# Miniprotein binders against tRNA-splicing endonuclease (endA): the designs that were tried, part 15

Target 1, 353 residues: tRNA-splicing endonuclease (endA), of Methanosarcina mazei (q8pzi1)
Amino acid sequence: MNLLKTQLKGDRVLAGKEAVAELYKTGYFGRPKDDGLELSLVEAAYLQSRGKLDIELEGKLLGFRAFFEQASLRQQNFELKYIVYKDLKERGYYVQPSAADFRVYPRGSHPGKSAAKIFVHVLSERQPLSVKLLQESVASAENVHKQFILAVVDEESDLTFYEIKSASPKGEMPEPFPAVKADATFLEDRVIAWDAEASGALYSRGFYGKMLDPERLQLSLVESLYLFSRGVIVVRDRKGKIFSFDEFVEKASEIEGSFLRKYSAYKALRDSGHVVKTGFKFGTHFRVYRKVESIEKIPHSEYLVNVIPEDYEFRLPVMSGAVRLANSVRKRMLFAVEKGEEVEYLDIGRVKM
Short names: E, the ipSAE of ESMFold2; O, the ipSAE of OpenDDE; V2, 0.75 times the mean of E and O plus 0.25 times the DockQ between their complexes.

## First folded at step 5 (miniprotein)

Design z1 (at its last look DockQ between E and O 0.01; V2 from the best seeds 0.00; counts 0 for: pae E 23.4 > 1.5, pTM O .507 < .8, off the site)
Fold by ESMFold2, look of step 5:
Structure z1 (fold): chain B 353 residues (1-353), chain A 81 residues (1-81)
Amino acid sequence: as target 1 above (353 residues)
Amino acid sequence: SDEVQHQINKLAQQIHNLATRAHQMGDPRAAQLVSELAHFINLLLQRLHKTGDEELLQRAHRLIQWLHQYVTRLHQRADEE
């Protein structure tokens, strides 16, 4: 007969005991408090839009517009959170607003049956996304065995959902290094290894570089520094002088942007048993294989990898493009976050809710 | 269409600014590299304008981010010396 009357107070909407039976016990809206029900602003807006309650402020009845404007003043990003809340509810999820943003129950479950399994964070496409914040949020979710999802709202209020998780990729390649330390020369923008036996082994069993001819191996700069650091090759300039590690890095950095950062990820991926090749044709730093058994039958690579510094801030259109490209070619998109000499990985994928 | 053209114009201005910064460093090899990559990015933007392929927009963004990092590091190295 009559709609539930509620009161806007602070950043909450308060309802009487009747709301516990009509909203909480039937739909798990809000949180019982004392004798009544406390609703978040997004829950209240949603319920008002469905004709389930009236909202008063200081004795005055607020229509939807007036309430929505008040909620926007009282909660940062309110309209974005409302858009996401409404969408998830319409998809059939039970959703609990929380201090971060939302705790979400899996399909076929609700608060009385199981725990929430998904944490959802809401972000505008226009907002930068700190990698440090992202890593912390993902770690917090994983520490309690929850899935972390980023809900991105674009300027037209379309939603894109990303699952983000930590990764520890492990490859299955043996270490096919020759017993003989091979000579290599740093030419203008790449390195040539001259020993036929070493070149053949590195190419056919480790899948390093590209054979220049049947006896000599062309290596990229990151490949060269890795093999040099492992004692597999000695690298000389064109006058025969041997490079030190630092001299190589300095020279390579003049040729290739972000060289040392790319090398750190290259090394980490190779050390964990992967085959690592340039991802340039995919617009990424690397394409990565878990295992390659033969050059005559090269499998599809499993990952595309971009390397980023630990203080990186994503621009979401850029992140979206990388993830979409990887998915379109059936690869996983990894972001290798540089942590000094170590690397930590974020696996970012588009997901349907 | 107008939004895509606005994004193209914005990216083109970012490329111009990066090229100008690179030339002001007085390092002709760095300026040449930035100019060549800027040319490649402009070709991607032309294809984006003709096709509307949103993946080309994302490729351009990624390459511009790489250029920005490269130019920034060159400035930092010059200042530290």
Scores: ipSAE 0.000, ipTM 0.087, lowest interface PAE 23.4, mean pLDDT 84
Fold by OpenDDE base, look of step 5:
Structure z1 (fold): chain B 353 residues (1-353), chain A 81 residues (1-81)
Amino acid sequence: as target 1 above (353 residues)
Amino acid sequence: SDEVQHQINKLAQQIHNLATRAHQMGDPRAAQLVSELAHFINLLLQRLHKTGDEELLQRAHRLIQWLHQYVTRLHQRADEE
């Protein structure tokens, strides 16, 4: 079979008119342009590795190594993109280059038969991932009814795929808190409610806190502010002075620097009808339940929630660890992105391609 | 500086939005060019993160302006077809 003669020009490989018939119409490689075919560097490297192309640069024929080195100089993350492209092609997908690195067609579909259903963005595990950029990428994909998949390449060139979705979790709890009032004291790092009846109701019907004894309820700082802000508890200092909300927030923020951020997410989750408990045992801020019927029959939590700032940068190993942990316990990992008083959620799940 | 980082993030966002719009317009050329420019700007931004080079930031801004103009022209062409 005669190799197609092509030329490396900038960040593309240009092929003649014959390539349109041989590569585009049959394999959906490249893009028809003028009277020829324009290939991405990744497509060209893949086709070269399969003995389909001769690639010239300034009249010199480039072997696979020389082309790969030139492509790596011309395109950031070329080697990673090539690894992912090759893997997706070997899995039987049609793949086209795009703004999000790749557009992937469902198995058994191709360009012209259906729209691409998946955007695949490629990252090294060593690259930070801006949550803002991620949210925008996800929103962009969702706006065109596509899935957003992050392909993470590790140092051994192993691939892990993550589907990232916007989430709007809704709970099914009818009331966020019972119609009770309790007096509470902010001690050193904890709030204790003292009224036995109110404490019992908050615990058994509201699913707040942990009973210290049959009469006394220990509340977390976020639970305390949530109940305090709704007039369910009155919070006093150790001298009996009632806290203002500002004084409470100040003192809580001294104890926990991320208190306000955690509180925003806690409030949003409770207001959306969830039961929210500490995720400490799972290395997360919260474990979240859609519905709890009784304190004796607490279901498995559906979500683990980490609260992150709007300017957060993911470390992919940390993200991977959190997602893996959540999946191992049959939960979904939600990242609650705090944007002042508002909270947006990202659902990150490992997928098999 | 935090300000340079903020500007970089804003630029990256603008490029991503442009890439998305170009993709939504169904112009695979525009989307690809915008993607390449987005990538180039991300590279520029990564270098800027390391160097704090204001000149590179200005170059990135010029590229984004060029991208905006390009996407606008593509929209105009798509509305004319």
Scores: ipSAE 0.000, ipTM 0.202, lowest interface PAE 17.8, mean pLDDT 85
ESMFold2 (binder alone), look of step 5: mean pLDDT 74; pTM 0.611

Design z2 (from z1 with Q32R E36W H39Q F40Y L43R K50S R59H R62Q W66E Y70F R73I; at its last look DockQ between E and O 0.34; V2 from the best seeds 0.00; counts 0 for: pae E 17.3 > 1.5, pTM E .477 < .8, off the site)
Fold by ESMFold2, look of step 5:
Structure z2 (fold): chain B 353 residues (1-353), chain A 81 residues (1-81)
Amino acid sequence: as target 1 above (353 residues)
Amino acid sequence: SDEVQHQINKLAQQIHNLATRAHQMGDPRAARLVSWLAQYINRLLQRLHSTGDEELLQHAHQLIQELHQFVTILHQRADEE
């Protein structure tokens, strides 16, 4: 019967002076206030489940079920937050509830020893995730030098943690493409370069396209527009008319969904020194190489990249699938967010807490 | 439209075939991932059926191609051991 008696008020649980010594000074639970201790709802539920306190509401002692139901009414996503809080505490973390969700200290650290290093945001797998809000959250965390982690709770209350960070991938390929000029023809769904010497140079030195035979080079639509926009190739229709940039984009967009968006990422990646190839066999828009020395010894690509608009809404099961696939083939998953002509990257990976 | 409905039925059959292939692989983590993707695509197809949104149809096609490649890569990985 020496349990600390506390009182549920609003979205907080209030404890007396004794709780400061027993809970705050020993475990950093809550926040001292007015010579007592103020606990968040998740902290109070956790401590109640450990037999550390009793909770009353209007003179009535609440059991765990009754308190849990009251907390759910008073805080959005309480159940999800409790599941994540309990899991992190059981893994040995010091966790500070905040208005957004949780500030978490590294293993072996606590308040007073180091600053909280990790910001954790909690979602159900059923909730959509705005890319714009995600970028803002990541930027906010990085501005104060914190790691951003998304904790996703599925229908069976299993937890998956994702580290999300901004990326600025840089390759080691020279910016110049081969010093060639070639005539090319836009066929049904691809472009063919006809000159054997120029085709060989584009393939073996620039790592563009795929040779159809020893003399002819097949180029994808994004490769073609990139080379065309830099004056490396001239692209004609089947009747010999030279495409303008806008005419090429219009025709390519009839053939390939989201063409201009994919092109913006292709261009950004090539301009930053990468070799960029289709990621179709990995279920992504691109596979990306930091450096390629020779067509005879092509290394494994470093990144898989999907391109998304800035108003994109992630469906968390789909995001999870893409991230796990990239990890299973030992690559990093980047999401290239189109911002006009610029591209911003999110690196999303699964982590164990 | 009738063409959109035909494409929806074709996509639903592809999802069923891919789920069957994934179930045969015996990797519980891979099966869970395929199940998550198949479930999402099925929900998307239900919304597409009710709205007829062409952009959603294009999205569904892309996701099924991604799922097909995912299952193929998992098959290749299982063969490599």
Scores: ipSAE 0.000, ipTM 0.204, lowest interface PAE 17.3, mean pLDDT 82
Fold by OpenDDE base, look of step 5:
Formats: C-alpha cells, structure tokens, sequence
Structure z2 (fold): chain B 353 residues (1-353), chain A 81 residues (1-81)
C-alpha cells in the first residue's frame, strides 16, 4: 500500500483528496477541509505509527521520532493526548479530536451513525484541576447529553479514567430530628446533651451523636450547631452562659478551621433528608446514608463526602486516592463544593473504558 | 530535610504494615489499595525530594493522614467481625 503523502502545517497535518477516501470514509480520521483531509497531530502520529502516512515538514520527510518531537513542541500535552488516543483506539473506539480533547463514540458506533456520547479530557497526574473548570466542563457535557471522562496519565504512562457527574443526592428521612429539647454544654472540643429522654431520642430516632452513657449524648460540633440552630438544644459554656450562634461558630472555628464549610455541607445533607455521620474513619468529612431505619440496623453508607471550597484545585493523586478509597469500601465519592450557602456535588468514580 | 525523609519513610513503612495487616485480615482489596497508596506516597515523596516543593509535601502529609484514617477503618472493621 502506498503511503499517503502529507504535510505538517502549524498544529495540523494536511492530506490530499485520496486521504478522504482512505482515512476518513473507512476510519473516520480527520476532518474533510477543502479538497483534502485535515488531521490532528495525534491522529497523524497514530496513523504514522501504523505505517499509513508520510509526513513532510518544509519538504523534509519526518520519521516517527522527528514528527513526535515536532508535535510535542506545537501542542501542549501532545504526548499525553497521544497515549490516551492510542489506548482508546486500541480498545476499539472511534475517537475524534474536540475542544475537550476527544469525543468518543460508543463501541460499534462511528461518526455519522450516532452522536459521540463521551467527552474525554486528558490530564497529567501532576496538573492541578480547578473544581470550577471541572464543574463547567461536566455541566457542558451533561447539557449535550454526554458523559464527561477524565483521563489521567501517571508518570509511568498508566491510564486511569474517571467519570465525573453532577449529583443531587436526596435522602429519605422524613424528619431531620425528633421533637425534643435538651440542655447541652460545650466543653473543650465536644458538646454533651444532659437530658436522658431527649438524648435517647436524638440518638435513636435522629441518629445524632454517640451516647457517652445511657443518659448523656455526645454531639459533634456540626451536629450541635445544626440542632442548636433549630432550637432542639441549648448550648451553654462550662460556666452556664448560653452561647449565641456567632459565639458558637467562632469557638467551633477555632477548633476546626474549616468548620463553617463543613457545616454548610452537613446542613445541606441533613436538610435533603440524609443521615450524616463523620467520615473520619474513611479519611473524609462525612459518611452519608439515604435512610436509616434504626440505630441497630445502620446500613452501609452509600456516599463518602469531602467538602471543598469553590476555588479548590484538585491534586489528581489526592482525588484518585479518595475515589479509590470510596470504591474499595463500595461507596461513591462525592465532593461537596461550597458556594456560599449553597452546596453543589460532584460524583467522581473510576470507570473502565 | 533528612527529617522529612525520615518521617516519610516511617509513614511509608506504616502504610506497608497496614497493607500487610489488611491482607492478613482477609480484605485483599483494602490491602491492595493501601499498597497502592503507599507506592503513590513514596513516588510523591521522591518527587518532593527532587523538587523541594513544600506544597507537595503538605499534600503527601495529607494523603498519609487520609491513609492512616483508612487503615484505622480497616482495623475497626476487622475488630467488628
């Protein structure tokens, strides 16, 4: 088979009319433009590696190495994009270049038969990922009924794919708390409710805190503020003075620097009908339950939740660790993005392509 | 600093011990995860030593804390069985 003659021009490889028939109509490579075919650098490198193209630059034939070096100079993350493209192609996907790096067609589909269903964005594990940019990318994909897949390339060139979705978790708990009142004391780092009946009700029906003994309930700071703000508990200092909400928040924020952010997510999750417990054991802020029937039959939590600010930058290895952790315990990892009083959720899961 | 390297090595060893313990406790998935995280932290730490990046160091410390928390869960689950 004669190699197709092509030319490297800028960040594209230009092929003649023959390439439209041989590459586009059969393999859906490139874009027809004018009387020829325009290939991305990644498509060209792949086709060159398969012995399909001769690529010239200023009349000089480029071998695979020389082309790859030129492409790397011309396109940011070219080598990473090539690794991902090659992997997807070897998995039997049709892949087209896009603004989101790649559009991927379902197996057994191709351009013209159906729309691409997957956007694939390529990152190095070393690159920070803005949560804001991620949310925008996910929303844009969802608006066009596509999946957003993050392809992470590690230092060994191993690939991990993550599906990222918007989430709106809904719980099934009818009431967030029982109709009781209790006096509570803010001690050093914990709040204790002293009324036996109210404590028992908050624990067994509200699923708040941990019983210190049969009469006394120990509450977390976020549980305490949530119950205090609803008039379920009155929180006093060790001298018997009642806290204002501001004094409580101030003291809690001295103990936990991210208290307000953590509380925003706690409130949102409880208000949406969830049971929320500490995720400390899981290296997360919360473990979340859709429904709990009884304190004796606490199901496995479905979600782990980390709370992050709106300006958060993911370090991909940390994100990867959290997702792997959640998956290992058969849970989903939700990131609760604090946007003032509102909380938006990202569901990040590892996928096999 | 040699002290950071020492702490990192100690943490890597702790993670390895936890992976071994998770394996002994019959959760091979947890053990593999911990082992992967240990290797990942070791790679992060090697990079940190090469780049002097304090932010990466803090992040490695955070990952290690998360790992310790995870291992604490694995231990608690094993104690509840």
Amino acid sequence: as target 1 above (353 residues)
Amino acid sequence: SDEVQHQINKLAQQIHNLATRAHQMGDPRAARLVSWLAQYINRLLQRLHSTGDEELLQHAHQLIQELHQFVTILHQRADEE
Scores: ipSAE 0.000, ipTM 0.198, lowest interface PAE 16.2, mean pLDDT 85
ESMFold2 (binder alone), look of step 5: mean pLDDT 71; pTM 0.552

Design z3 (from z1, 13 letters changed; at its last look DockQ between E and O 0.01; V2 from the best seeds 0.00; counts 0 for: pae O 15.9 > 1.5, pTM O .513 < .8, other shape alone 8.292 > 2.5, unsure alone 68.238 < 70, off the site)
Fold by ESMFold2, look of step 5:
Order: sequence, then structure tokens, then C-alpha cells
Structure z3 (fold): chain B 353 residues (1-353), chain A 81 residues (1-81)
Amino acid sequence: as target 1 above (353 residues)
Amino acid sequence: SDEVQHQINKLAQQIHNLATRAHQMGDPEAAQQVSILAKFINRLLRWLHRTGDEELLQYAHRFIQLLHQEVTRLHQQADEE
């Protein structure tokens, strides 16, 4: 046998100095260590499957099955990582296993030519995805100017790649508020603004609400609180008592689930110059316009937005469906993550590797 | 779980019917998009069945409603031509 002999130790496969010349210098596999080569488990499995090395454990030669089973016991998600590693290698990428799963080089490049530009994290579709961990991973990649990609392996072992980016959406709308504070009443589950001039201006210039008739404007609860917080409307109950901010939130929360969380995102989007409308027809909290010039001809919205808490756990099939549906109607899918009174956005999109 | 299983079976039949209607349209790109979305919704149903997470059922209902709207829109476009 002329194959390179290697030893499985812990979660690594150790090879002699011959492997440095044959594997590292020709294909950039492994990491030179002392006078030999240290391979990750996925690299070793890949090379074994291609007939490049033999692997022993305590003097016993391991076939591919035996090694694969050992590797699975020694590394979480080993089989998923192997599937992704093999796929990326077969697509022509140079891939460096690391603590953050994989560092990946651009097509046509390798470790000796340029820096790795892509971080890839591997998950099964059955595994929950912590939003907090995802935000930290994306921030870490962006701080060093790297692309962050999530590789999801479904139950049929098909791969889907998602690019995940932080976003700071900015709109182009001015503040079209009337000069006079308008009176409004909180009815059973919605708010009506009564002043004809203010209602007309808010509707036709600010694109708030929906006209109930030519003179009155019906507002959603998030729209109402936003306008109230800006001093544009005064909101009274049906007995004439003026709401405080906290009283409005309490009543609205009895009517609408996750009201304050939704309001935080609504406010952030409006404050950054957007027109924000319900996304109900798309299964999302909001549909968002960068610019609207006329009530008579509303353009297509650019974003669909869902609001989630910081401790949210994605169910990947649901996330995948939301992203694909947004793309099918030519919109971007944003997830607005509420962090107390602040909102941070994740832009999640499908990419081809 | 028996009621949830009944809901899963009913939703699976709705997805099959919508996919069939999409294939009857003369637009292969639209039919392909519907098929991709239908496969995804079926994956949600398998997750619901395996985990018993009834929250996933409401998402499946919502996405099927959206799929139905898209198939209906495509048929309305064909009628207007």
C-alpha cells in the first residue's frame, strides 16, 4: 500500500511530513503542525473517500464507514458538515475548516493567493436557529468584512445557502404632518381621526390609514400610537378621556398580540423615512415602501418585515418559506429584531454558491 | 394529535390540488415556482407531524392561503388574455 498512513486522535487526524508535500502544498488540506500535517475530520473523510490516505485508530485500520461513525461520535453535526464540505469542494472552492465551521475562498482563489471572504455555518433544517447567536455571528463576520452564509441541510440532504446581513433600511419620505393637532377616538379595535383637513393630509401625503369616508381617517393601532407620540393626534376614549402613552399601549396590547414589539419596528421604519403598511396579505407584519409619491398610484413595496424578539428561535422551514415567498413577489425579507427600545434588522436571502 | 393529523392530511390535499391547477396553466415558469413553494409547505407539515408543534399548523394554513392566491392570480391573468 502506498497511501499516506494517518492516525485518528481526538477530533483530529494526524499525518506525517509526507502529507505536507502531497496534501497541504498541492491542495491546501489541513494545517502544518510540527513536522507533519493535522487534518480536520471532514478533510480526512473527504481525502479517504478519494483514496488519498488510510486512517488508523489504536493500530486498527478504519474503513470509510468505521471512520465516519467515529467522526460522528467526536464532532457534533459531523455528517452535515461533511455533506457541505464535499459539496463546496466539488463546486471548486477551497475550504478551510475552523471553529466557525468553514472559511471559504472566492472562486478562482486559494489560501496562497487571497484571503478567505466567506464564513459558512452549517445547520440541519431540524435544528433551531437562535437569533441572538445569528446576530453575533453576522456582526463578527461584518466587522472583518466577510460575507456570512448559512448552509442548511434538509431531511433529504439537499443544501440551501442563505446570505445573512445586517441592514439599515433608509427611505426617502419627508414628514408630512399637518400644522394642527387632530382629535381622534379609540373605538373598540381601531382609531378614527375626525378632522377632515388633517385626515386628508395624513392619508394623501403621509399614506397613513384608510379613509372611512371623504372626511374621516381610520388608523391602525400602531399608526395611531406613532402619530400620537409625534404630537400629530390626540387620542381619547369614547368618554372623552385623553390617553397617556402607557394607557394606549395597555389597551392596544389587549387587542393586538405583540403590540409594543410591532410598534417599535413600525416607529423605527417610519422614523427612517418609510411608508409602512400591513403585510397581512403576505403573511408578514409589514410591507414597506422606500418612497410613495401619490395616493392614486402606489408603487410595489420593497420589503416585507417580520418583527421578532431577541430571544427568538427560528424554525428553519418557516424561515425558508418566508424568504422564498418574498423573493417570488420580488421583495426582500427583513427580520426586525427588537432589543428593548431598539430595533436591528437581518436581511435574509437565498444565494447560489 | 388525531385532529392535528386530520388537518395535516387536509392541507396536503390542498397543496396537491393547487400544484395540479398550476400544471394546467400554460406557463412552465409559474408552475415551477408553485411546485417549489408546495414542496416547502409539505416540509413544514412533516415538521409539524414529527414535533407536534401546533404553532406550525397556523403558518402552514397562512402559506397555503398565499399559494392559493398566487394560483388564482395566474388563472385570472390567463382569463384576461
Scores: ipSAE 0.000, ipTM 0.379, lowest interface PAE 11.4, mean pLDDT 83
Fold by OpenDDE base, look of step 5:
Structure z3 (fold): chain B 353 residues (1-353), chain A 81 residues (1-81)
Amino acid sequence: as target 1 above (353 residues)
Amino acid sequence: SDEVQHQINKLAQQIHNLATRAHQMGDPEAAQQVSILAKFINRLLRWLHRTGDEELLQYAHRFIQLLHQEVTRLHQQADEE
């Protein structure tokens, strides 16, 4: 088989006009440019491994090793991108290089037949992932009606794929809270409502807190601020002084440094018609329900929610652990990104490619 | 700065909307507009490089690469239709 003669130039491999017919029209490798074909380093390495290319640098023929070493020097994460590219190709996808690393065509489709439906971004498990960069990449994919997939390469070169989506979760609860009023006391780390009728209503119809006894409702700090801000409870200190909202937030923030961030997400989820409960048992801030009919018939929560700051950097093992846990309990993992008073959601799910 | 990030994000969204429109319409003019915007962001990146905001720079660089590739794709689609 005649090997196509190619030249390594910068971060590309240049092939002649014959390569357009042999590689692009048949395999959709590279990009036609001028009178030739421009291959990415990953495509060139793949084709070289398949015995399709001779690659020269400054008149010297590069073997696979020498080319791979040169490509690694010229492109950040080249080896990881090659692993992912090879895997996707072996799975029967047409793959084109993109700035999201790859554009992937649905099985049975190719360039010119349909648009690529998937962007695949490649990361090492050791690389931090900015939530901001992720949100923008996801928004960018969604705006062009593409899926965003994160391909994570571990230290053993095993691949895990995550689909990341923007989410706008909507609940189906008709009222966020019952039309009751209760007096409540901020104790050490919790708020207790003292009125039996109001406590019972908040628990059974509002799904707030946990009954301490038949007459007393124990509320979390976020539940308490939410109900306090709505005039449903009056919160007093242990001396009987009514808190201002600022005094409450200050005291709650002393107890829990992330209180305000958690509260922003709690508020947004309740205001959007959800029932929100602690996710502590799942290693998350919240477990979220779209609808709860009764306190005796609490369904499985649809979502687990972690609240993260706008400047958050994902540690991929931590993200992976959270997503895996959520999936194992048949839930979706939502990351609530706090942007001041607003909350944006990322839905991260493991996918099989 | 938060303002520069906001402007980059806004420009990103505008370019993305244009790329989406170009993709929906097969419109070579829209591809050209996206190319002009990509050049503008490249100037912004060069400015960010001078101001030392490495995170914004890395972000904007990646975004520009996405844009250039989408522009190149739009041009290729417009040349194939």
Scores: ipSAE 0.000, ipTM 0.202, lowest interface PAE 15.9, mean pLDDT 84
ESMFold2 (binder alone), look of step 5: mean pLDDT 68; pTM 0.528

Design z4 (from z1, 14 letters changed; at its last look DockQ between E and O 0.01; V2 from the best seeds 0.00; counts 0 for: pae E 15.3 > 1.5, pTM O .517 < .8, other shape alone 8.6 > 2.5, unsure alone 64.972 < 70, off the site)
Fold by ESMFold2, look of step 5:
Structure z4 (fold): chain B 353 residues (1-353), chain A 81 residues (1-81)
Amino acid sequence: as target 1 above (353 residues)
Amino acid sequence: SDEVQHQINKLAQQIHNLATRAHQMGDPEAAREVSYLARFINLLLQELHRTGDEELLQIAHKFIQRLHRWVTRLHQQADEE
């Protein structure tokens, strides 16, 4: 037989000098070490399945099943990583196992011709995904100008790939209106602005709220607090008492879950030049427009946005659902991560490899 | 709450009915798509039950509405052909 003999040792498979020429120089498998070749467990399983090598443990030849079982004891998530590795290889990619699971080269390239452009992290759909760790992983990849892709393996071994990026969305809307203290009333569920000229201007030029009639403007709670905080409206209760900022937040929080967190993202998006409207019919906190020129020609919104705390943990089916919904209506899904009064964004999209 | 549990039960029955309709159409692409969306909604409802996060209920309702429209459009296209 013309099969390479190899030895399973620890979490690696060791091959002799012949493997460098036959595996590394022809396909970039493994890493040359001393005079031989060191293979990762997924590489060894792949090559064994292709009839390229035999694997021994303490002098005993291991078949594919025996090796696969040994590998699963020696490496966390081995079977998931193998499924992803095999799939990427079959799609024509050069793939190198690394600390970030896999480094993947662009099509038409390989090690020594260009740098790997993609970091791929492998998860089961059952495993939680910490937003904090995700932000750190994405930042690390972006610091070295690499794309970050999450490969999710479901219970039937189907693969879904997500590209995850930091985002800094900027809109093209002009500065908010100058301060003018128009009267508004905090009713049971919402706020009404009463002044016809201010209401008309807020609606037709700022794209706030919805006109109840030609003179009155209905505002959401986050819209109201934003306008109130900028001195554009004065908000009174139904008995005429003026709200303070803290009293407004307290009252609004009794009505709307996560109000202050939602407001932080609303403020950040408006301050960066966007038009921000409810995303309720899409199951998100907001739908967001880069620019709106008139109420008669409303463009498609660019983003759907959900606001999450810094310590949030995704359940991957929930993340998948949000991303798929956004894609079905041709929008990008942003997750606004609240960090105190500041917001950082993750852009999560499904990609085809 | 009792209202959340009632909504979960109602959504689960709607998913079952839609999956049955898609399977009866004999279209393997439609059956695959409905099965994926049904599994997603079921997992979302399990997470809703575990955590009580009522935003998950709104997401589930939106997905069921989309699934209804999709199955209805496929059924109408099959009738016209």
Scores: ipSAE 0.000, ipTM 0.236, lowest interface PAE 15.3, mean pLDDT 82
Fold by OpenDDE base, look of step 5:
Structure z4 (fold): chain B 353 residues (1-353), chain A 81 residues (1-81)
Amino acid sequence: as target 1 above (353 residues)
Amino acid sequence: SDEVQHQINKLAQQIHNLATRAHQMGDPEAAREVSYLARFINLLLQELHRTGDEELLQIAHKFIQRLHRWVTRLHQQADEE
């Protein structure tokens, strides 16, 4: 097969009219432009590695190494994009360059037969990922009925793919709490409800807290605030003084610096009909249930939830660890993004491409 | 109760100070703190509604409306930077 003669110009590789027939019509590489074919640097590197192109720069033929070095200088994250592109191509996908790095066609489809169904964004595990930018990218993909896939390249050039979706979790609990009242004491870092009947009802029907004994219920700070704000519990200090609402929030915020953020997500999840329990054993803020029928028959929680601010930056190893852990226990990892009074959710799951 | 009124007034002052600071600094952290205080006032309003103190409810509602205007301005400024 004769090698196609091409030229490196800026951040593109230009091929002649013959390349339109040989590369575009058969392999859907590049874009036809000005009676020729314009290739991205990644497509050109892939085709060169397959012995399809000669690439010249200023009349000098570039070997694979020299071209790769030039491409790396011309395009940010070129090497990472190449690794991902090569992997996707070897998996049998048609892939086109896009503003989101890549558009990927389903296996057995190609450009002109159907629309691309997947956007793939490429990151190094060392790069921070803005939650804001991630939400915008996900929303943009969803608005055009595409999946958003994050391709993470680690230090060993291993690939992990994550599907990221907007989520609006809905629970099926009919009532957030039973119609009871209890007196409670804020001790050091725990709230204890003392009424046996009310404690039993909150535990068995509301699925709040943990029984300390058959008569006394231990409540978390977020559970306590949720119940206190609804007049279900009265909270006293160790001296018997009733807390004001601000005194409670202040004291809780001193114990947990992210208390108010954590509470926003707790409230949103309970108000949307979920049972919410601590995710501590899973390294998360919450484990969430859509429905619990009885305290004796608690199902497996469907979601783990971490609460993050709107300006949060993901460290990809931390995100990866959380997602892997959730998946290992057959749960989905939800990130609850706090936006003022509202909570938005991102569902992040590992996918096989 | 006099105590609830005192707490609302204290919160009102804190929110006003934070809103002023956030407006001066373009500080997204201050904007977040104002949002947290707004949520806290909403929780106080729920408690006031439960206690039936209509006068305090009216004061708190006026305050929340003012807070929401500040939060909206802070978000608009953060999006324009």
Scores: ipSAE 0.006, ipTM 0.252, lowest interface PAE 10.0, mean pLDDT 85
ESMFold2 (binder alone), look of step 5: mean pLDDT 65; pTM 0.477

